# VHH binders against Uncharacterized protein P37: the designs that were tried, part 28

Target 1, 216 residues: Uncharacterized protein P37, of Formosa agariphila (t2kn95)
Amino acid sequence: CDLEPQEKFRFDPEVDPQFTFGSMTTWEWLQTNPNDEFGFMIEAIKQTGLQDMYNSKTETYTFFLMKDPNWTNNGPGFFSREFNLKNTADRDPKEVFEDPAVDLDIVRNYLLYLTLPIYVDQGPDHLKTLDLPYTFETLSEDVNNQIMTIARDWNYVMQINDSPDLPTGNLGKINVPVGYHNYIFSNGNSVAHIFGLNNNGKMARRYKFGEPKMDF
Short names: E, the ipSAE of ESMFold2; O, the ipSAE of OpenDDE; V2, 0.75 times the mean of E and O plus 0.25 times the DockQ between their complexes.

## First folded at step 17 (VHH; framework vhh_lunsekimig_d3)

Design u7 (from q2 with S30K G54E; at its last look DockQ between E and O 0.02; V2 from the best seeds 0.00; counts 0 for: pae E 19.2 > 2, placed apart)
Fold by OpenDDE, look of step 17:
Structure u7 (fold): chain B 216 residues (1-216), chain A 124 residues (1-124)
Amino acid sequence: as target 1 above (216 residues)
Amino acid sequence: EVQLVESGGGVVQPGGSLRLSCAASGFTFKRFALYWYRQAAGIERELIASIYREGSTNYVDSVKGRFTISRDNSENTMYLQMNSLRAEDTGLYYCAATYKIKYGSDTITFKDYWGQGTLVTVSS
């Protein structure tokens, strides 16, 4: 069963982004930043056939971009936890995805889990801490999968595999940290959230939609 | 502490000019949409000018062509240049800084800061 990008909730900023990457798409940006540890994500996008989505100039998305450590056994270990693969950090991403143990449907759902079909403004300061919250629906482990609100200056950990819509075969929950670095693309009003640690070492608190006081 | 402080108000004759300032402290000004409001005696507060993060502006018809809103993000200061002032421009002028997100049909205001106002009196 294929999941779709999260569609139930829409967040649009009242103001346009001040800084963007021009006409560059998220996919194009990923291709131009190979040294930023996106090799596995790039390959994941290719293998799952989602390249057009990431390369869209007309559709509006917000993407969570997960660096390689999030995929490999040296990090949160997506491949380790889902497919029991070892030493993935030392392997070529393409080779890993060709492993018969890898279920591309699960990978696809993971990517879609990291995708919002809406624009979420992250402010004008790329790679800087901005204490502006945004809210989205997630497959994160929460009561009734309620809306989550986070801020850019938080280290947010999403706990995946709470949704009954995920394909059969998941071996357990996946904790995915979300970095506070965001990039904004002008085409289709797409933004990219970058996996990383908060420079301030602040851990994210999880807020449900409707809880008024955010720590920003 | 977050604060917006208006200045530049005063008494001016019709046809005169004033320049209002709104100095912000305690938050990053450039992240916000900024607004000038005014409130005449016995009248509800009205939005008269807006300047957004990217610098685009909007004006109500009554001030269009006469007033100019601008911002200096480096100084965390917003301005309102008021030319060709009229008696009907008399009122208390407020600056506001807001960050809003639409959620479906709803609007969520994460930040909403207001100044205390500066009085503008246009009188012969």
Scores: ipSAE 0.000, ipTM 0.253, lowest interface PAE 13.5, mean pLDDT 70
Fold by ESMFold2, look of step 17:
Structure u7 (fold): chain B 216 residues (1-216), chain A 124 residues (1-124)
Amino acid sequence: as target 1 above (216 residues)
Amino acid sequence: EVQLVESGGGVVQPGGSLRLSCAASGFTFKRFALYWYRQAAGIERELIASIYREGSTNYVDSVKGRFTISRDNSENTMYLQMNSLRAEDTGLYYCAATYKIKYGSDTITFKDYWGQGTLVTVSS
């Protein structure tokens, strides 16, 4: 039979506060560059031509947003992991994305992978059972990396791909959980979640984008 | 390589006690629900105890009050303390680990790992 994890000692749900921004889009909010933490995310969106997706006022999206250290940290950051490109933190983001080591098709598919065409907040609508991963299609067009799992742990923190047994082609365990949940944009059509910086912003992955399929 | 290795089986007198261990490697132990199964000769393998990620437990009636399942996530090990053993407890004891996910409206067993078993014999 189906043996779901069950909470025996909780009385109330525990979710982060919701932050609502009216008609403001995720793209408009990002461009305010809150706390000066999104320079690389902004440039990634520009370089890949995805502004209209993040700027939609009518389409339903869930976005996962990366802070600058998620891009630039030596070792665990995106540039190190995907391109073995290090010491990027103090460089102009435009200069980094124009480095010959950077494949913008991979960057674009990474952003698409971090975008769901459905509304998934920290609440129970899609994530009813704690510590149970739920599977979602992303917008990624990379056949090896189209599926994301999301589980809420016992502190209600969203854990992305925190299953060692993910289907072939998904990202592996994320050592960097969502740090900030429920940024609501476009009059409720979109929600964004922001990765934390624990472990220097490390994102673990089993298969890189663009690699040959391992299982058939 | 994924492994579940049972140990602690042996021969014991009725009324005696035995502690089984299940050592795990090659997977993220703390994310799995864990189980002990028992298989006596000529009988279908039966679930006898479960322990879930959050530590809650479930037992079949025939072992409730006599057996205690526990887990130590820091040592990647599950245990079964077996007290007041009876002749009917004789059999091969298997540990298992299961990870389930939701896909649409279905709950799918995504991983189902098994040990090779350890023999428990309750002598006359």
Scores: ipSAE 0.000, ipTM 0.111, lowest interface PAE 19.2, mean pLDDT 78
ESMFold2 (binder alone), look of step 17: mean pLDDT 83; pTM 0.798

Design u8 (from q2 with I108V T109V; at its last look DockQ between E and O 0.07; V2 from the best seeds 0.00; counts 0 for: pae O 12.0 > 2, placed apart)
Fold by ESMFold2, look of step 17:
Structure u8 (fold): chain B 216 residues (1-216), chain A 124 residues (1-124)
Amino acid sequence: as target 1 above (216 residues)
Amino acid sequence: EVQLVESGGGVVQPGGSLRLSCAASGFTFSRFALYWYRQAAGIERELIASIYRGGSTNYVDSVKGRFTISRDNSENTMYLQMNSLRAEDTGLYYCAATYKIKYGSDTVVFKDYWGQGTLVTVSS
């Protein structure tokens, strides 16, 4: 092969680079636990039985992935927000998910909420208009949390649930920036985006999960 | 690899019945609206029946009461039951799947998938 070496590791504020992993699935990649940052995500997938979804070689998905602080931070993290369960960062993930405070049906629906049944990347063909939200139906079965809005901001960062069309207050606006975009798996069938640590306490949800249907 | 594969086409006499199937793979079938289109020789493709996520249906006037669209999300399959067939029903029948999103006040198509078609011939 006489191909020129490919350029790496350039910051481009308009569009993040694409990272391709050939036939590797999102689940296979997560299990390598890059930088030791996905221990809680891995265990959440195991505890909820969603491995086959993240491991599909043929289904088309967009996944939003959470790093350990997105789960464990006191106050803004998933366990503290959804279950009032604090001081989880130094605990074994399996032990935390087995805590009686944790409702695994809620964890499952939150993972499904972070999953779209279509391929959406940061590129110019999918989210063409800057700072305008596109409303997607997620895989969540939670009666109050089925939609996600995605917009690219001035820096082309994907902003989750930053939409003037979402209600305020307890039904309110949730702004969750993606930190790293365009991790391409399963020979292009699936793409993953990784949340940044800014605004990690919002966790790409619209309402508290597991509540009765909201009436307006 | 997204696929929509039609089957069940064939030759049938006027007044007869035929059932078309559309088998889907590579995407979350239950989250898509589904459609049957028909294309007669020399004519542009015509939408004839729709079925949405919630199961509501729409038909073009020429097939109302004769055709029934249905979906089975557990089988990833859509069907078109065609009764009281007429010569003008002859053509290639395509299935399609559409994921729509909201953008401002509009509902817009984000992604379409298409099958390759199955031939239906209604002749004496």
Scores: ipSAE 0.323, ipTM 0.731, lowest interface PAE 3.7, mean pLDDT 82
Fold by OpenDDE, look of step 17:
Structure u8 (fold): chain B 216 residues (1-216), chain A 124 residues (1-124)
Amino acid sequence: as target 1 above (216 residues)
Amino acid sequence: EVQLVESGGGVVQPGGSLRLSCAASGFTFSRFALYWYRQAAGIERELIASIYRGGSTNYVDSVKGRFTISRDNSENTMYLQMNSLRAEDTGLYYCAATYKIKYGSDTVVFKDYWGQGTLVTVSS
């Protein structure tokens, strides 16, 4: 279902989170679900030292969790675009992050862009039903308050005004597929949206800049 | 019309228990994260308990182990079981239902519904 976003449309979510892990942190969940293709995400967090944030039981976050294809050349290609790395999909995540071409500060900034300082609870079926974009402010240190936009089974887009410290390839240029979302962790302190291939193994449609946005 | 109506407040002795209810109408209850706030005299309103759509709960430290938040989506009602009440628990208790999302780069849309509050007085 491809509904065109409309400015006059007000969306009201009606579904519960897809998955609830009240006793588990986002970080713990990531590590216990290797088959969900979060190898690069895990290593990214490790390499950048952001484990405490993802492992928080007290702080309120919304995380965008990026499946491996979003990092590698099999997807939007974070490494390809930022560091011109090839064949990353065939490499061990740890090895890739240890590549001298990889700037961990850029990776860190990317992860921060994938993190919101507030709790945003959206039902998975909600987004799936309406194909509407949702925009979030991230934890980016960008003075211009960078935002991320996600949509139902769409690619998400980072919309960054102009931060030299952010990944250049993601400055509104890279669209990443949106998978299932609304994983609740740490007794509800954190929620995560999953980005990448959906549970059916299908690529999400690409969100395009300039399209009408739907209000809700 | 959206309504949140708290009930169950009253006077109780220290160590006692109360069960607050928040009955919701006029909106899809199950779509919202729900919260209990309280406001003591001379103090800012504080969030004390949260229950999210998936059923996960969160509490401030001061009420952990004593208070239990729950929800019944079929009845559009949220509850707060308060045990081992203390004098410092005295205050006006509010229920809230919220949904947060941002539209566009500059527009943050919040559905934020509040009750009128129910008074809880813990006194010997």
Scores: ipSAE 0.000, ipTM 0.241, lowest interface PAE 12.0, mean pLDDT 72
ESMFold2 (binder alone), look of step 17: mean pLDDT 81; pTM 0.792

## First folded at step 19 (VHH; framework vhh_lunsekimig_d3)

Design v1 (from q2 with K100T; at its last look DockQ between E and O 0.01; V2 from the best seeds 0.00; counts 0 for: pae O 9.8 > 2, placed apart)
Fold by ESMFold2, look of step 19:
Structure v1 (fold): chain B 216 residues (1-216), chain A 124 residues (1-124)
Amino acid sequence: as target 1 above (216 residues)
Amino acid sequence: EVQLVESGGGVVQPGGSLRLSCAASGFTFSRFALYWYRQAAGIERELIASIYRGGSTNYVDSVKGRFTISRDNSENTMYLQMNSLRAEDTGLYYCAATYTIKYGSDTITFKDYWGQGTLVTVSS
């Protein structure tokens, strides 16, 4: 019954730890629902028809994964920010995604925004410096929200979208805590990084996807 | 597992034609810029044709008007149609795919993938 990791946790103070899962895909791992924290992520993938992307055994992706509070927290969570839909934490995820307030095209584009078409981890070969951000184009089809910047801080935490030059409407600053990076799936074809739960998921975006920032 | 596999090489007479294919797997093909390189004996690899995500193309002067690069994103395949072949076109032809990003203000290649090459021999 218990999930058995393919490789033991290894810590190197010069790089973030890596967690390997052999031939298991990101979709297969998510469906084990580790610590009961991914029910909304699982349902989002189902409702938007993106299972084949997360379940690819051969394609190369970087995924950013959301835990349930990243979806459901009142105020900073996805449903509250995007749809002004609150008090979702204790509801069945399927019922929430079927709520008329939820626009599944927006959910789909958000999942695509959280996906890179190349392998990016914090190993010595990919993010090599601590002083300049790397700017990637995500799989998002929303012209106002396609760009993700990634910098590694001195604590080896990924700082996502910590840049003043992001387009209006782009997703704002977030981070991925130490120990939640470098989940390696599909025999190394894909890697996942998991957003933390620092009370509210600290997303700085103030506008819905596709809406221009209001001038102040 | 990322793969780029060239095919369609062979022996052809001067003035003849060949069509090279580059079949790709293991990455999001439509999000990469694609290239053909050639390498003649004793010479470093030379970029000869490029095709970008939006379909715009570029050619080195020596092949312009004779070679046509194309891509089919639905089949994850790039092509090189080579017409009016000359002896100087003999060499090993490689396909390559690149993903570029910004690092600070600079545009850099973050990742590139290479095929193993297919041999084209133009002789009489």
Scores: ipSAE 0.316, ipTM 0.723, lowest interface PAE 3.4, mean pLDDT 82
Fold by OpenDDE, look of step 19:
Structure v1 (fold): chain B 216 residues (1-216), chain A 124 residues (1-124)
Amino acid sequence: as target 1 above (216 residues)
Amino acid sequence: EVQLVESGGGVVQPGGSLRLSCAASGFTFSRFALYWYRQAAGIERELIASIYRGGSTNYVDSVKGRFTISRDNSENTMYLQMNSLRAEDTGLYYCAATYTIKYGSDTITFKDYWGQGTLVTVSS
């Protein structure tokens, strides 16, 4: 591990306009459903009544946004993992959430787990030391899901839950790279990081802080 | 939206039988351990029967051999078959559902649902 990454790799990046949505909230952005990849996320927020949280212009949040494959059997499959639901990828999100096997409290907890009550972007000010998992508190009410770790590696890729010290009951995947970084909303009050898989089961894109974007 | 609704309570003579039902909705029933509690007048609520996610059961000694707890995950319903009822079985019977996970040797309950109860009266 490099303990002095900021000295070696000083970035002063301008905010990328494609990641800047200062005029809208995370919720408003999600509703545009860019690339038609957040249908399940949108419905999850609606079904759990967390719209106000995602629509906040005053609270400071870090959101981890889950693309559709993360919910369905086309990816790691939240629904398959939690509720043993099959063939969710081709189903309407609303219809899936209305399935009697779905526990909305579990869904709510998942969304809360994916939300930090502080602003954490990929920048060196938050994650100064590379390859070190920083610990953050989530909004989850589940004691086993109140902690998340975030690390930034040598490629400035954010890794979520890259820590062996996390409880085994922790929601989400361990050692998951973030594909899309630093979506800034509400004039910097909130930031979002996106988990998404492409058709090959890989992250659709990878963004190195301060460098051009790359596709995985 | 989460509901546990007990039914089947009533008045029965000693030696009689009752079958209680607990209908669940609003949560993933199969992931929960299920319990029957009862509360007699003037005493604390007590756990009397348990059925876990895997189907194993446990009973307090006072009801062993007389009561049978069961679950139907397809119907989201838990049952308590009560035979050879005694006066001391009189009370308000509650169903409960808990969701737990394990971390190492520790068990953590992070969901706990309760019904409103059904009254069972055993009297001659």
Scores: ipSAE 0.005, ipTM 0.257, lowest interface PAE 9.8, mean pLDDT 81
ESMFold2 (binder alone), look of step 19: mean pLDDT 82; pTM 0.792

Design v2 (from v1 with S56D; at its last look DockQ between E and O 0.01; V2 from the best seeds 0.00; counts 0 for: pae O 10.6 > 2, placed apart)
Fold by OpenDDE, look of step 19:
Formats: sequence, structure tokens, C-alpha cells
Structure v2 (fold): chain B 216 residues (1-216), chain A 124 residues (1-124)
Amino acid sequence: as target 1 above (216 residues)
Amino acid sequence: EVQLVESGGGVVQPGGSLRLSCAASGFTFSRFALYWYRQAAGIERELIASIYRGGDTNYVDSVKGRFTISRDNSENTMYLQMNSLRAEDTGLYYCAATYTIKYGSDTITFKDYWGQGTLVTVSS
């Protein structure tokens, strides 16, 4: 069933200052390392030389930010999956990235895969049909990882790569939920979403719908 | 810059031995499965030996017992020890490095690097 919520539903997100960083870039925000959850993400960006991208105030991006468990063996573990590294959760991020088994080109490509060159939040404007995957181009240089699908469900939760039409070879997880928040940077030029299964991050205070959820 | 450079080729008599080397740079060597291919005149390129990340090896039947593939991750170098060489072993020998990822139930090649080859000639 094809539903167009913009015509039937009013989405009124409550603006929460904790999710709006108009004078700050994604990179600057990451460096504050809120809740000490982005140590590996920070190091990944540094090691791959992508600071300028995350620190841009002029470019329009959507960033998927990976908490530490997504990198380590405490979660689905990028390092475990890609490099068979064990016990990374108990190691210093810098040390892990210096491991001879780690290919920084692969790490760079992974970060680029997690970045869209357009602004996509979980609001009503971009994903007009609910429960339908939309295709977006990533910044990945790998031909197998140049596209990502994003769907928005009835609760305006974003689902990443929930599509049978995804080409084989994409990195990351299939059908991964994104947290209930948009981190807005540089006056709306960029948005970041916290990515991962163990996302205990803060949720937006309130999402209001003009009509109750319909069952189709 | 990614580079694979083969060396050690040359002319040898039947029954002789050669040791090929493949020196790698520009990528994390230990992450890659490594391969030796060869191409004889008029024949398609053939996979002859493989050494995977964990050190396991595989050989085509025609070289089993005669060739040994090995890797030194500390030196970013792969080797092919060729013993009891035969005329049919003559060809251009290529080294290759591939990185594979799992996607669902599929295994997909993420990166594929090749050398320029080294010539091996076995003749009396």
C-alpha cells in the first residue's frame, strides 16, 4: 500500500535545542564525544583524513554516525567483520587503527558510504511515502557501495538499506534502524543520524501526527 | 599508490627451480587473499595457487607437490617456490591480491589488485 503522509498527516516535530547545532559542524560536535560513545568514529575520521568533510559548513550532507559498539566486538563490530580483530572494545581506538590488519582505505570507504551528499532527515519533506525505500547516492568511491536506501515508517523512524533492490556488495547491515533524532548542523546544511542497533541515544522530545497511524 | 611487483622470473632448464616474489605496497597486505596466476602463449590466464588470510593454501592439480605459495605479512611479500619445473610451466606469472566481504550469504570481492607479471621460461 502506497501512503503519502504529507497529504494526510501533519508532522510537527518539537524543536529541541539539544539536537540543533547551528553554529557547530558535525566534526566539532563529534570531538566533544558526548557520553564517550564516539571514540572510534573520531579516530576513524582522523586516520582517513576526512575531517574537512565532517567539518564543512557549506556542503549539504547527511551523516550516519557510528557509536563505538558498531566498531567493536561489543556490537556488530566493523573491526570484527572486516578485519577479524578481537577485543577491540577494550583497546584504545588509535591503537586499533594502527593494527596492521586494518586497511584505512576500507575504513575511508566505509565512512564515505555512511555519508550522503544531500540533506535527508526523518521529517516529512524528503521521504513522502511511508514504508517505501528511497534510493540515495553515497559518497563512496566503491561502485558496490554508491547507493543506499532509506525508508521512513509510520513512526517516522528511518530504516537504512531495507530493500530487496539493493545491489550485492554493499557494506554495513541490511535493514538497520536509525534513532529518533535529527542532529542539525550549520543552520540545517547538514544533518546527522546516530546509526546502530544499540542506539541508546536521546530521542526527540515529541513527534506529533495530525492523524493516528493507519493500518493498511 | 597500490603496487604489486613480481620478480624472480627467468630461463631455467627442465627439472630446475625458481622462486618468484611479489612485493606489495599501498594497501594492508595482511587483509588480502593472495594468488598466483600464469598465462601461457595462446592460453587463457590460469589460477595456479592461492594463499588466504589465515594462511591456508590451494593449488591447481598440475602444480601440486611442485609449487609452494607463501606469504610474509611483515614484508608485504608473497612467494612462489617452483620446483621440478616443466616445459608446460612456461608462461607469464601474475600475482594478485583480493579483499572479499560477506554480504548476507554472498561473498563479494571488494578490491582486486594485479601485478604486471614476470616471465618464466622452462627450456632445454
Scores: ipSAE 0.006, ipTM 0.246, lowest interface PAE 10.6, mean pLDDT 80
Fold by ESMFold2, look of step 19:
Structure v2 (fold): chain B 216 residues (1-216), chain A 124 residues (1-124)
Amino acid sequence: as target 1 above (216 residues)
Amino acid sequence: EVQLVESGGGVVQPGGSLRLSCAASGFTFSRFALYWYRQAAGIERELIASIYRGGDTNYVDSVKGRFTISRDNSENTMYLQMNSLRAEDTGLYYCAATYTIKYGSDTITFKDYWGQGTLVTVSS
């Protein structure tokens, strides 16, 4: 039947994994390039000079990580429409980010947007209420795009920016849910979550990153 | 590895001045709200001053006009300039750092960090 599941629901380990990597940093883990899926993320971090942030052993962060299709629009790409990364999946990421059409200041602020200055995981102290968004200020310095909301659905999957209350000009709903949660790095100082690859993703935004707010 | 370390406490006479410092590490200092609390003998710890990410400040009435909170994000350090000190200002002074989130119209503390305290004694 089409009845809504209530009261019986419990934590589903397959949609909410927890992996502990000891003293390994997020940057060290990314550079192992698991499944050969992080070439664009690695190069974006290098080209924008953010290695120290992802490599911190002492600072507290939550990172949202993108796989190559999240960048290149050969799947649920939401970055590629902003920067002409369409049809670049077969290219060396270094050559892609060296193209003058790619604005590295915007890439840098997007990476900062995907970084929270606090530890947020699926543990008991964090996103307690299902289907209700929690509002965070990210590390982004783009005055038009600093806010992220995080909500969990009934399968404990994080949904990013699925809220009607986002400020005008902020990045809208990311139509690719987080696919993997709770990758714990730097002896518990940092946690990472990885976007999924489903093919229904869109980016909704009234302003480009780096442009002034236009809604009055 | 979060650390908040207070310094600058000591003994002063009534009407004197002190400058307290709070050195921070292990979190993104510039993104946190910062606070000074004090604890006098026999009472609970009380908030006395706050400074937010954008530089806005708040003070309790008993210190307003006498104390000035400030922050230097390049040095990851918060300060409390304490002027016109009174015997009632005697106590342990703690710094704290807080990241808050919004939940509807409520502002909820997501994470608090605390220092160990520095003693200020104003001679009675």
Scores: ipSAE 0.107, ipTM 0.599, lowest interface PAE 6.8, mean pLDDT 78
ESMFold2 (binder alone), look of step 19: mean pLDDT 79; pTM 0.766

Design v3 (from v1 with R53K; at its last look DockQ between E and O 0.01; V2 from the best seeds 0.00; counts 0 for: pae E 18.2 > 2, placed apart)
Fold by OpenDDE, look of step 19:
Formats: C-alpha cells, sequence, structure tokens
Structure v3 (fold): chain B 216 residues (1-216), chain A 124 residues (1-124)
C-alpha cells in the first residue's frame, strides 16, 4: 500500500495565555484553592514541609496536582489506600493529617513522586512520539517511586504511568489521564498538570493542549 | 510511638573498645539519616558520626580512624564501634535520626528524633 506517509501532524500549539500564571508560583496558585478542590494538597504540602519546592521561582519542575477526591474516600483516596482512613472527605484536611495513622513520610514521598525535576508540558517538543511512554525521574527518594511515565496519545491527552515496566509498589495510579494540563507558572519556570477527578471519583473532562481553561 | 534506644555504654579503660547500639522503632528507619552525638560534662553536645540513607559515612576529626558508624535497616538498628578509647571520649552518647529530602541544590530536614543516651566512661 503506497500510501505516502501522511505528513506527521505538526501540532504547533500557541501557548494559551489562559494557562499562564507567570506572576505566581504553583504554591501561590494553590493558595487560591480554585473551587475548593485542593484543600488536601495544600495541607499535604504544608505538613511535609515542601512549600519551598512548590513555591520555587528558580527551579524547573513539573507538578502533578491532586484534587481532593484523589486524597479522600470520594475517589481513589490516598488516605484510604495508605492508611485505611475512612470518611476523610467529610473531615478537615488539617485534622486528617494530624491523625496518628497518617505517616507524613509516606505523604511526602507521594508528593515527591508527583514532582519531576524537569519541565514537561504537553507541547510537541517533550513528548515527540505519540502513544509512547516517556520515562522521567521523580523527586522521590523511594526506589519504588523514582520513575514516572508520561505518554501523549493521538488526541494529545497526557497519560501518566501507562507503562507496564513501572516498578512494583508505585504510589501513583497506573494509566491515569491528566484532566487539565499546562498550567505554566513563574514565566514558564514550572508547569503543573491536574488530575481531573470530580467529586464522584470520576475523571472529569480531559483537556487537550490549547483547549480553553478548565472550569472547575 | 517513635523510639530510639541506645545501649552498650559502660566503663572502659583507655585503649579499650565499646560497641554502641541504637534500636529504632515507630518510623521508617531506612529513610532516615542517622547520627551519633556525644555530650561531655559541661560541654555542648557535638556530632561525631553520621551515616546517610545510602550508607555513606562522615566523622568528626577527633574520632576518625577509631570510630565506625554502621546501620542495619533490616533490624532498624544503628551501631557505633568505638576503638582506642580515650578519656576525652567520656560522655553521654545520643543517637539521632533525621529525615532529609533533596530537590535541586536544596535540602529540607523534616523530622528529627533523639534517643535518651547511653553513658560512656573512659577511665583508668
Amino acid sequence: as target 1 above (216 residues)
Amino acid sequence: EVQLVESGGGVVQPGGSLRLSCAASGFTFSRFALYWYRQAAGIERELIASIYKGGSTNYVDSVKGRFTISRDNSENTMYLQMNSLRAEDTGLYYCAATYTIKYGSDTITFKDYWGQGTLVTVSS
């Protein structure tokens, strides 16, 4: 079949200013707690002492931000999985983190796992080949959580940890699509991607690169 | 409950040897850097030996070549082998554990645990 190789769709997305927060850090943005959906994330960062990392204006990071359902029993709850805590969705985040069952080292490891020490957006340059998992090192010191894979599909949707080669014991959910992506902070110094789970633990609408800003 | 319990202290003659142990419980031992401190009477506590998560070690000059710090993560225990003991080594020896993370060039210390200490007396 002499089908001329279809010219690789050159996706040249313009940076959408809607995704640019050049005047603030990821931490500062989180403080606004858009739609009250990052209460647990905020508290987790505080409790683990990682504020400076999320507030960095000089270091290049990729952050994966976890909405509240990712922490609580209303979703694939981190607290349920790691600490067997129930009814966390109805509790104040601070109270939950003060629970004696919560190991802050594990929480810290989780946050570090969700952080890459390099800038990776959904643009064409970082993930050049579609449907291929790229391997990245996380900031985690746990050998089981030092690797994350990111793939971009034909629709330019980012998939996290879709590789079967991930180490066992990975704290991250396998095969998780990014709900909203390319939140650019500090004049492009860092980028954040959001796991878009709704209050029912379902994945919210996934946004492609260049799509309008997500309404939380 | 987090616990660090030192043992192995005692009275020894100059030139003698002691082996201190620090048994840890209540936290993920393997994720912590571990330290031996000592405090002589009337003197500020000093760091004398360090062993990091990766197993690398560091010593203060006064104990280099004489003391050896080690860890067994499977047993949640840290050791200090002390050889060629001197009178100036007399003091209360503390074990400590700290959880440190690194990002970029920065280091953050998150937790700091201490034992109650074990007494080492070097006397003729």
Scores: ipSAE 0.011, ipTM 0.258, lowest interface PAE 9.4, mean pLDDT 81
Fold by ESMFold2, look of step 19:
Structure v3 (fold): chain B 216 residues (1-216), chain A 124 residues (1-124)
Amino acid sequence: as target 1 above (216 residues)
Amino acid sequence: EVQLVESGGGVVQPGGSLRLSCAASGFTFSRFALYWYRQAAGIERELIASIYKGGSTNYVDSVKGRFTISRDNSENTMYLQMNSLRAEDTGLYYCAATYTIKYGSDTITFKDYWGQGTLVTVSS
């Protein structure tokens, strides 16, 4: 005998599992360095002076957080992509960010780009329709990188910048999707999402982050 | 709404053929690895064939050379061509799909989807 088939589900699927941290801020959580994965993220925040943003108990933010391989991986990692700086995984993060190849203004604007001034969780509120990109303004003031699109695929994974709606020169599709969603901080004022261990963003038809738009 | 619906099961004689279909809806089919499982009465469900995003396939020894897995991403359908059927092939056949992403050493597996199964009976 066969079991009766389940009724067709609505387009507004359940929110992914959440991690709730009470009054703890994102900055406080990051400094515990969970699983020893955030040494470079911690140092990036320190070197750019953005601690107060990640430590806010009152402002509403969505943060996208990078693990150490998202920074250090040769080829796809941030240092390799943005600065052609390789073999950073075993170096002291402070010394890497102080390397003359590293432009801290680019680092700062990248962190601001990965921050939204609104609460966007992996759920049906802002991202109601699956496989549809929604457009958000980031905190970045880089003229070429102010807009992020977010879609949830049908496996409920957030896909960043997979959209034709991005301005020319904006950061393109991030090929490593968000790995963990819905880390809730500051009594629900902020939510964080964590990229998978590697990120290899491709910008073949867009300006590199930090470069002005060029018209020919 | 996610659905995996198997079809094509039935009763066949030893040496006969069946073609199973797994019709998918409610997810981005082309990004999933796909699988056929078999469960005979009183036996744990066993993986028998797989087909990955890029089209590579794998089979357990008991079906190798007799069964062929394939996928049509434009029609969101996976198939299992079953030839030279034997009595021990009798069982409930399930399709399954997993979503995995791999870059460098980072592997993310989010969800497994399963069908309800279609019954194959080989007798005579």
Scores: ipSAE 0.000, ipTM 0.116, lowest interface PAE 18.2, mean pLDDT 77
ESMFold2 (binder alone), look of step 19: mean pLDDT 80; pTM 0.775

